# VHH binders against LysM domain-containing GPI-anchored protein 3 (LYM3): the designs that were tried, part 36

Target 1, 370 residues: LysM domain-containing GPI-anchored protein 3 (LYM3), of Arabidopsis thaliana (Mouse-ear cress) (q6npn4)
Amino acid sequence: KSTIEPCSSKDTCNSLLGYTLYTDLKVTEVASLFQVDPVSMLLSNSIDISYPDVENHVLPAKLFLKIPITCSCVDGIRKSLSTHYKTRTSDTLGSIADSVYGGLVSPEQIQVANSETDLSVLDVGTKLVIPLPCACFNGTDESLPALYLSYVVRGIDTMAGIAKRFSTSVTDLTNVNAMGAPDINPGDILAVPLLACSSNFPKYATDYGLIIPNGSYALTAGHCVQCSCVLGSRSMYCEPASISVSCSSMRCRNSNFMLGNITSQQSSSGCKLTTCSYNGFASGTILTTLSMSLQPRCPGPQQLAPLIAPPDNVPKELMYLPSPSPSPSPEFDDIAGGGSSIAAVPAASPGGATVSSSNSIPGNPANGPG
Key: E = the ipSAE of ESMFold2; O = the ipSAE of OpenDDE; V2 = 0.75 times the mean of E and O plus 0.25 times the DockQ between their complexes.

## First folded at step 21 (VHH; framework vhh_6fv0_2)

Design w2 (from u4 with T50Y; at its last look DockQ between E and O 0.42; V2 from the best seeds 0.55)
Fold by OpenDDE, look of step 21:
Structure w2 (fold): chain B 370 residues (1-370), chain A 121 residues (1-121)
Amino acid sequence: as target 1 above (370 residues)
Amino acid sequence: QVQLQESGGGLVQPGGSLRLSCAASGFTFSSYAMYWVRQAPEKGLEWVSYISYSGGDTYYDDSVKGRFTVSRDNAKNTLYLQMNSLKPEDAAQYYCAKPRVYWNPDWLDVRGQGTQVTVSS
């Protein structure tokens, strides 16, 4: 089978789904649709998980979310088959595909994925496998760490608009999706590369390969550690999670530093930086590393994406993909053909102008030899 | 609206040849990779062939490799499938498909009405 992204059956990766809510849904309800951790989903969208009763918060219709999923390889093709949907009253394969899952799947794909089940009559409570698109591309874009978002193209979308929205380029989108031109149609699903931070955790860590999209967060180490991808950077920063769980020690060995602690001291020789950093989770233990470095200047505060309250309304910034400004219809200026009368400019005469003369000059000569 | 119209199917004897055509409209044909898929009676949809947007890359299912050739004319918005050495097992409704998921051949639900290929002695 021809795929842009070849894969092995044992190979899984992190991926994102772009999902637009079809109705008002609780955080837990949305998470349940995709069988993902609600906290992880919220953090992927920089939503504050410390918000009271956040799991029961109702997210508004038309809200766009990045849903973190595990992308699998099935018969050499990247896709997710881990999602199940329990049918409800009045559900059809069409409504499930187009509304509930926002066009991420077609009715036909649902039918194929559930070929052992008679779907001619969709009974309430039927459990359906929902195949979902995903891409990994080895976690890189142009040799840089990236997570890929599967984005369903809407009628109002342009390639330029999508590129802008997700801080990539039209060229990159075109290339990633192996397109000849940046022409898209509603219902298409694009792989959108997102700038991401890749972890450098050891291979024996259970969270080896952790990738976080820029400006987002992730929980690791059994919800004990919250990591962020610093805005505009590829640097990952981890700190104790805000949620109360039983965690192993987060202290750096032989120090009073705790995970996430950073001290800086400016001197004439430079800035002495001491950092207690997260180094993965292994055998139930949070691994930490104390690092000391001398830098020319002390770093400014880390620009972490602000955690936002769970939205009650669709943020205006997310709604306004700039409608292509109607190209001003070229006002055909009616060039009123002013009949300028070709006045017969008369045949002016042949005047004879004259003469003159002169001059001379001469000169010189020179030389020679070698 | 995206439209795909398959033609060229028919009845052939084993060992015979057919050339299928697919007329595309409603989208920029030259921008998209295209697929041929087929569905035999009581069987699921089967991938047959892939061609890149430029025609530079082609792939085939193992069952048709060496017998089938996919091509395209972007100026005419037309996809072709030359089928040689046809076998009874090739009998199916053949569809040209535009990908929805650009990197995933399982998302080929955008198809025409298809053209029937029958192989019988």
Scores: ipSAE 0.805, ipTM 0.920, lowest interface PAE 0.6, mean pLDDT 88
Fold by ESMFold2, look of step 21:
Structure w2 (fold): chain B 370 residues (1-370), chain A 121 residues (1-121)
Amino acid sequence: as target 1 above (370 residues)
Amino acid sequence: QVQLQESGGGLVQPGGSLRLSCAASGFTFSSYAMYWVRQAPEKGLEWVSYISYSGGDTYYDDSVKGRFTVSRDNAKNTLYLQMNSLKPEDAAQYYCAKPRVYWNPDWLDVRGQGTQVTVSS
């Protein structure tokens, strides 16, 4: 909801890149293109990481992923600081830009970033800096927290369609992109504001400023803590991660409550709610806060986005298929012709301990892998 | 289809002036910020100036600040670069460009055929 200004701060922020796979790639191969943690990438897309050997799972071509990155200001430009690419056989600047990086960069931008290298002939094994555009919430609007997605406009896209897909408005899209009208061209890149949950961690926490898109997940505290943005309330909910790592204590001090525990009790005065919450990661220590509040009514079960199995084919609701414009009509029975919709996760995911996984795609009914 | 056509280049003496024009078609010109970039012989593409969609905001590379002025006429779909106090290091092929990354003034992708600026020596 805010106009994104040229940056002047050295502050960093969480951001997302919208990436479409140009070919089948392992999870680790996609993560290496962006120098991001593979399991954090999967969780940002609500993909269940509990499957064996999930990092070596082969993701299908044309899958759209939100890639969680850190966005920095370098010489007035918001870009990812860490992205490098080692050239392969048959690479051109065009194929690297348009295919490997899904149009998130142009050949000219690669040339500018690599001015010390002769790029007229690309030898195999040449190391290139790949600048990738990102945006930070600038805080100029009196609006709810937003996380920005860098989205490459496709030939079938309309501004209204993008707004609907990402649960935002054409007005917000035009405002955050400093546009005079909602007129877009294929290959251009929009900043898409996503509703998000922000953290209240102290400034000294290493994960200070953690922000999670509504209906998504993130890992923090060295893979020890998994946080999510609850759908209905847009509250941040954190619990011990399901991955096996060595972690500091997650018990709220002077209590029997563990991180993520929520206890509610209906009384004549309303609902007494006791919560052990995550308060950031500092000096190797997981910080917790025990709180108690009174509310008029006990809240119902939390509405977390269902986790999906690692996809073997493009899920229908995440799918973008080439089709004749303006009448796209992708078939939803693309695997074996089965046609069954993925069932939704049970609605009553318990707080404080676990998040139920699902075999369905978040947000909409879909036909597909089951 | 997006089309940009630069004109107004030529040979000038050091300290001279030129006014470049860029005629735009195939897109809603008034919806986009526009840029000028240049390419000197045997060098990569260098950013020169930015102008917002309305013309209300302008930004320049430090090497040209105070000497160059970017402007636009949205009714004529035309972008301009007034170049004063030209130096030999300003000699280059000059291009206009439409933004590819809407919020970031240094992220350019689309340009015209260019117009040559030569500064005599």
Scores: ipSAE 0.388, ipTM 0.672, lowest interface PAE 1.8, mean pLDDT 79
ESMFold2 (binder alone), look of step 21: mean pLDDT 82; pTM 0.834

Design w3 (from u4 with F27R; at its last look DockQ between E and O 0.25; V2 from the best seeds 0.00; counts 0 for: unsure alone 63.6 < 65)
Fold by OpenDDE, look of step 21:
Structure w3 (fold): chain B 370 residues (1-370), chain A 121 residues (1-121)
Amino acid sequence: as target 1 above (370 residues)
Amino acid sequence: QVQLQESGGGLVQPGGSLRLSCAASGRTFSSYAMYWVRQAPEKGLEWVSTISYSGGDTYYDDSVKGRFTVSRDNAKNTLYLQMNSLKPEDAAQYYCAKPRVYWNPDWLDVRGQGTQVTVSS
């Protein structure tokens, strides 16, 4: 089988699912559908995890979420098979596929993934494997760090609209998906590259390869460290997590600086910057690095994406990507050019003047030689 | 939603030939790769062939390699499968398929009704 993204069986990567809630669901219920950490899910969407009882917060129907998943390799093809669904009353393979999982899977795919089970009668409480699409493309797009979102195309979607929504281009979307043209159909699933921050943690760190989409957050080091991808930047910033957990020391060695502390001092020679940064998690220990640099100017405040309260309503901005109003076809004002009947003045016959002239110009000669 | 309609199946003798056609609805046919798959009785769906959106690249299952040829006419929104040297084991319902997941050939759930190929002496 031809695949755009070949993979090896042991190779896993981070990926995202675009998911639209079919009904009001608790945060934990949504997380359970995909078997993901609810906190990780919230942070992927820049939702404040410090909000009281956030796990029990009811998210509204039609809310779009980025669901962080682990993408696997099965028979040389990227897909996720780690998700299981326990059937409920009145469930059908169709309702599970189209509603519960928002079209990320088809009934047929569910059937294939559960071929050992007779699904002719779907009993309540049946555990189903739910195959889910995912892409990684080595964590890059055009040689830059990227995280890929699997996006289910809706009837109202255009390639331009999707590109705009996710801050990419039609060309990039077309190329990533190996398409010949930017024409899409409802129900199709696109891989959407998202700008991301890639970590530079050492290979021996357990969170080696951490990648965070731009404007979002992730927890690492056993929920002790919260990292963010700075808006409009590829810079990762990490700080102690807001949630109370037992954590190893977060102090930079031989310093009073704590993880996430940044000091800047402007002088005539430049800006002296001191930063205690996160350098991965290894053997139960948070690794930190103290760095000092001299820059021409002190950096402004880091533009971290604001953490938002768990939404009670679907943000209007997320619902209606305004379909580009068809640019009114310029009404070609048919300027009814008043056909002024310019009277065909009769072309006078002017006369046949004969002029004769003769001139003879002469026959220069063909000479011969050997 | 894109509709696919397969045709050209029939009964042939071993060693015979068939040409399958698949008509696609809509305007997006030239945008994506197309697939041929088949399902024999009591067997699962089997991949047969893939052709890129431009037709420039073709892929075949080893069982049909050298015997089958996939092609497409984007102007006609039509996919073809020329099947030569047919064997009894080629007998199946044949489907043309569009990928729902553009990068994943396992998501070939957009198919037509299929066309039956029978190979019998």
Scores: ipSAE 0.826, ipTM 0.928, lowest interface PAE 0.5, mean pLDDT 88
Fold by ESMFold2, look of step 21:
Structure w3 (fold): chain B 370 residues (1-370), chain A 121 residues (1-121)
Amino acid sequence: as target 1 above (370 residues)
Amino acid sequence: QVQLQESGGGLVQPGGSLRLSCAASGRTFSSYAMYWVRQAPEKGLEWVSTISYSGGDTYYDDSVKGRFTVSRDNAKNTLYLQMNSLKPEDAAQYYCAKPRVYWNPDWLDVRGQGTQVTVSS
């Protein structure tokens, strides 16, 4: 596994940030911290969006959320995310890093990202760039679809505990993170591979590369299509979203089938299965594929990932461990105690191993499959 | 919480050599790749070298390749930088760093006070 994910300026991919709320926050307030769609955020956490005014629901402090983000290329050599934050009363770089952003950034990294702003005085309303770590690793782990979570290590964490929590192994976590041993430091950040459903949309689709963690949902096609990934599946099931928006046709061509329809006919030769599937979103058009297949037996009803009501309390499964914190270690002043700490370097690329691909550009694939 | 302490800097003549050391605390040293970075006055941090957790892979900035050698002794929790054929442009405060984000070395923690390397003119 690569510990460095080279990219070009056009590369984007889906990823997750592991965020623990430092206080009670509305759904929209959490989404605003990361500049993400609040409804997509809820669905990534299997939170039922059918409740009235769900975007204004107040989520409890210490709740852990997976924040669906687009991971972009920085400087042509690294994938990362940058978001923006407007300072509030009593903010410090330490409180912003350790509390507001749950330890996903350090005060030093904020300083470097905002080098042209005088940070010695943090007036209310100061606009800051917040750099956040992300990775995609081609959306795979051990040749299976995977979506990567940026996880801030807690003081009570062990590698075995993290592996159990996210249904992976100590060996896989160690390999993904290029570690020599499973010993971890609180406040540092792991990439955690989550089992996921991948798409095979054409590259020209605007949602090309859509990937959804097991047990959750995503919105796409301008909120018109909702896709789900049931536990143990590697392919997504997509249907018209329950959100009231204007949408282009979702009918499979030359049929009466609507997107998400699955019908079966038992016959002497087996089960004839007809499916109208989602094939991506391009130029305002919801692409569909009508397929017919023969299977030995007819499948049962389509199963969907379970949904949870918008939480008012931290889920019970976390009550057997101390409440999540952005940092179990010292206050916002220092991590290592060095006052002269300077940001991670622009040249922290391994200059010998991650040589650019300037002269070896893959040719355009011909669009003529046999 | 990892502590890093750099040492071995000093004044040398052009063409001279120095060996820098970085002492790390805790049992987690052998878990990570380690990094050398440097900062000249009124300049930003510059990446110098990377060594894998086992010491089996090393990487260098083009400006130091062939002159500097990074190594580590995991039994002693110590990182080294052998600096040969030193040039005036190598003069800087040198720091060792650990990764903060285990998979992406662009997010490094520079935790030590550094050690000064001066090349006389």
Scores: ipSAE 0.470, ipTM 0.743, lowest interface PAE 1.4, mean pLDDT 80
ESMFold2 (binder alone), look of step 21: mean pLDDT 77; pTM 0.783

Design w4 (from v3 with L108M; at its last look DockQ between E and O 0.43; V2 from the best seeds 0.00; counts 0 for: pae E 5.1 > 2)
Fold by ESMFold2, look of step 21:
Structure w4 (fold): chain B 370 residues (1-370), chain A 121 residues (1-121)
Amino acid sequence: as target 1 above (370 residues)
Amino acid sequence: QVQLQESGGGLVQPGGSLRLSCAASGFTFSSYAMYWVRQAPEKGLEWVSTITYSGGDTYYDDSVKGRFTVSRDNAKNTLYLQMNSLKPEDAAQYYCAKPRVYWNPDWMDVRGQGTQVTVSS
């Protein structure tokens, strides 16, 4: 089954837009461009939300963000229609399409989506629907859970560079996009499959279908539950959010285990592993599942995806990155080759944090410490 | 530099047939899926058909399924639409399109000038 097949149902999925800021914008201003939760947007990019007043932090021009959206089916076409834009002074359809929305939409598509409005003259304050491209994971064509990122091809991009940057392959990119060869043109939009953690929540949960890209987080259950997707994992790890306000019980029924508790006990018979896992949010209740299993060896401590400080600047080294090599070692973070990356450094202070990234190149002496 | 030129439209009686052609130049035609869309007076663009880069898979809007056949000749850089059993509701300006968003017919940024199909008795 090809991803170019028109959709025939109205089911929705989680998807991502690859957005590059056209100017310095507050977190809330970027989130308002897409009508998305500012905290969820930050966590989808592994940005630490524990900073005071993080929603008013100014993000720098040219920063690349993954914007979490819901992908719908409208008249057989996968697209998001939830994005609205109120025109400002000096706006044109061209500047809205190419600058404000980073080439994710064309002026023609804005005109088609707003056919009841005369767009030959743009008054300030006109509310426009901004149709944005998205795709849904079709389980028959993927062996692992995946999210699709809508990526606008840049003039310096190659298929190999994009594949390396997003930890996928040229083969997967060509297959997902139904291409005859890996020839790309600037301004084209690719669906990029990302590895992700998926959920098994019941269909009646309000967060049914929650999916989290590898290396990032999601906040759910009214901001009460924070879920992490560690690189290489297919299952999310969820625990109480560090900034919870008022939340329903997070205790697994018939136990003293709280959500996120993992205990292991070694014995001659193997490792007894007990976990209290998140099972969705329904009717104001945080659903939990207590699981007990026996496996040959106890796992190490639970890992969380690394967080970075809210970026103030985009370092120039993000324009040109070292070429990483694949590594079996869990001690190294992958570096996107040919592309750019956001700097990542853990930070405790509320403001002024520098932008940094985890730059690890698997194998060979060209990587960090000898 | 990308150019698409549609031809083969005309006036046909209900139940008749037409074959549309689309000559492509300025890009590697054989690397792209191609689309047919149409526009009736006072209507928006409507997706009609999609064909994969090799021609191995074809897709149709339900209103034309079984009556229209899309095909391509990659050696001639030409896309075709065979339209049989034409109905008055098929009357429209027909366009071929190269995708900008590789998987989605709505995000096409290049189309030709179109060819008119008129169905009347």
Scores: ipSAE 0.162, ipTM 0.582, lowest interface PAE 5.1, mean pLDDT 78
Fold by OpenDDE, look of step 21:
Structure w4 (fold): chain B 370 residues (1-370), chain A 121 residues (1-121)
Amino acid sequence: as target 1 above (370 residues)
Amino acid sequence: QVQLQESGGGLVQPGGSLRLSCAASGFTFSSYAMYWVRQAPEKGLEWVSTITYSGGDTYYDDSVKGRFTVSRDNAKNTLYLQMNSLKPEDAAQYYCAKPRVYWNPDWMDVRGQGTQVTVSS
């Protein structure tokens, strides 16, 4: 099958869905729709998981969420088939596709994915496979780490607006989606590259290949370690998770440093930095590495994205990407230039002076030789 | 509104030829890769061919390779499918499709009414 992203059946990657809530839903309900870990979903959106009873928090309608999913390869095409939906009263394939899943899937695709089931009558409690779009592009954009968000275009969206919203460019969006021009229509689904932090964990680590979009968080090591992608940086920072109950030792070997501890000491020779960093999860053990470095200057505080309380309302900033108001076309004030009738002063005839001048300058010669 | 109108279908004998056309409107045709898909009776939707927005690259299902040729005229907002050496198994309703998911041909839910191709002796 023709695709701009060829894949192998065994190849999976992390991906994101852009999802807008169609109604007020509990965190667990939203997570259940996509069969994802609710904590992972919250962290992908920088929502504080330490918030009391956060799983039962009701998220407001029209809230936009980044849903972390596993992208698979099916018949050489990237898509997710791991999501199942249990039908409810009054559900139609249309309502499921357009409302419940916010246009990420079509009724026809649901039908195709469930071809073995008679969907002519949608009974309550029917379990449906929901195919979902996803992209990987080898986890890179322009040779830099990236995570791809599948974004459903809305009627109010422009390519420029989308680019701005997700800190990319119109050119990049156009190229990634193999478009000839940045023209989009409502209902289109764009692959949006998000700047991301890639882990440098060893290949034998179970969380090898961990990738976190910029300004977001992820849990790893059985929910014992929380990692963040530092804002405006490609640096990953990991610390003990706040929700961790029973975890392996997080101490750096032969030190008193714990995972996430950073000390800096400025001297005349530079800044001595000591860091206990996360190095992956293997065989049930959290791997840590103590590093010491001398830098010219001590680094400032890490700019981690602030964890926000679960929202009760849709943040105004997320709703109104102001459509650039069409700059009022400069009303060319037709300055009705008063046609002052400049009188046709008569074209005086003046005379044909002849001047002759002669000058001759000479023909220097052709010399010939052998 | 996006509109796609397929034409050129008909009844042909095995080994015959047809040329399908698809008139596109309501979107910038030259910006999009376009697809041909078909649906035979009692079968699901099947991908047939893809052409890139510029027409620079074309792709075909293995079942139609060497027999079918996709082309486009961006100035006319028209997609074509030349079908040669038609087989009975090619009989289907043929649709041109605009991609909804730009990178995934399975998301071809934006289609016209289709044109019927029948192959019979």
Scores: ipSAE 0.669, ipTM 0.860, lowest interface PAE 0.7, mean pLDDT 87
ESMFold2 (binder alone), look of step 21: mean pLDDT 82; pTM 0.827

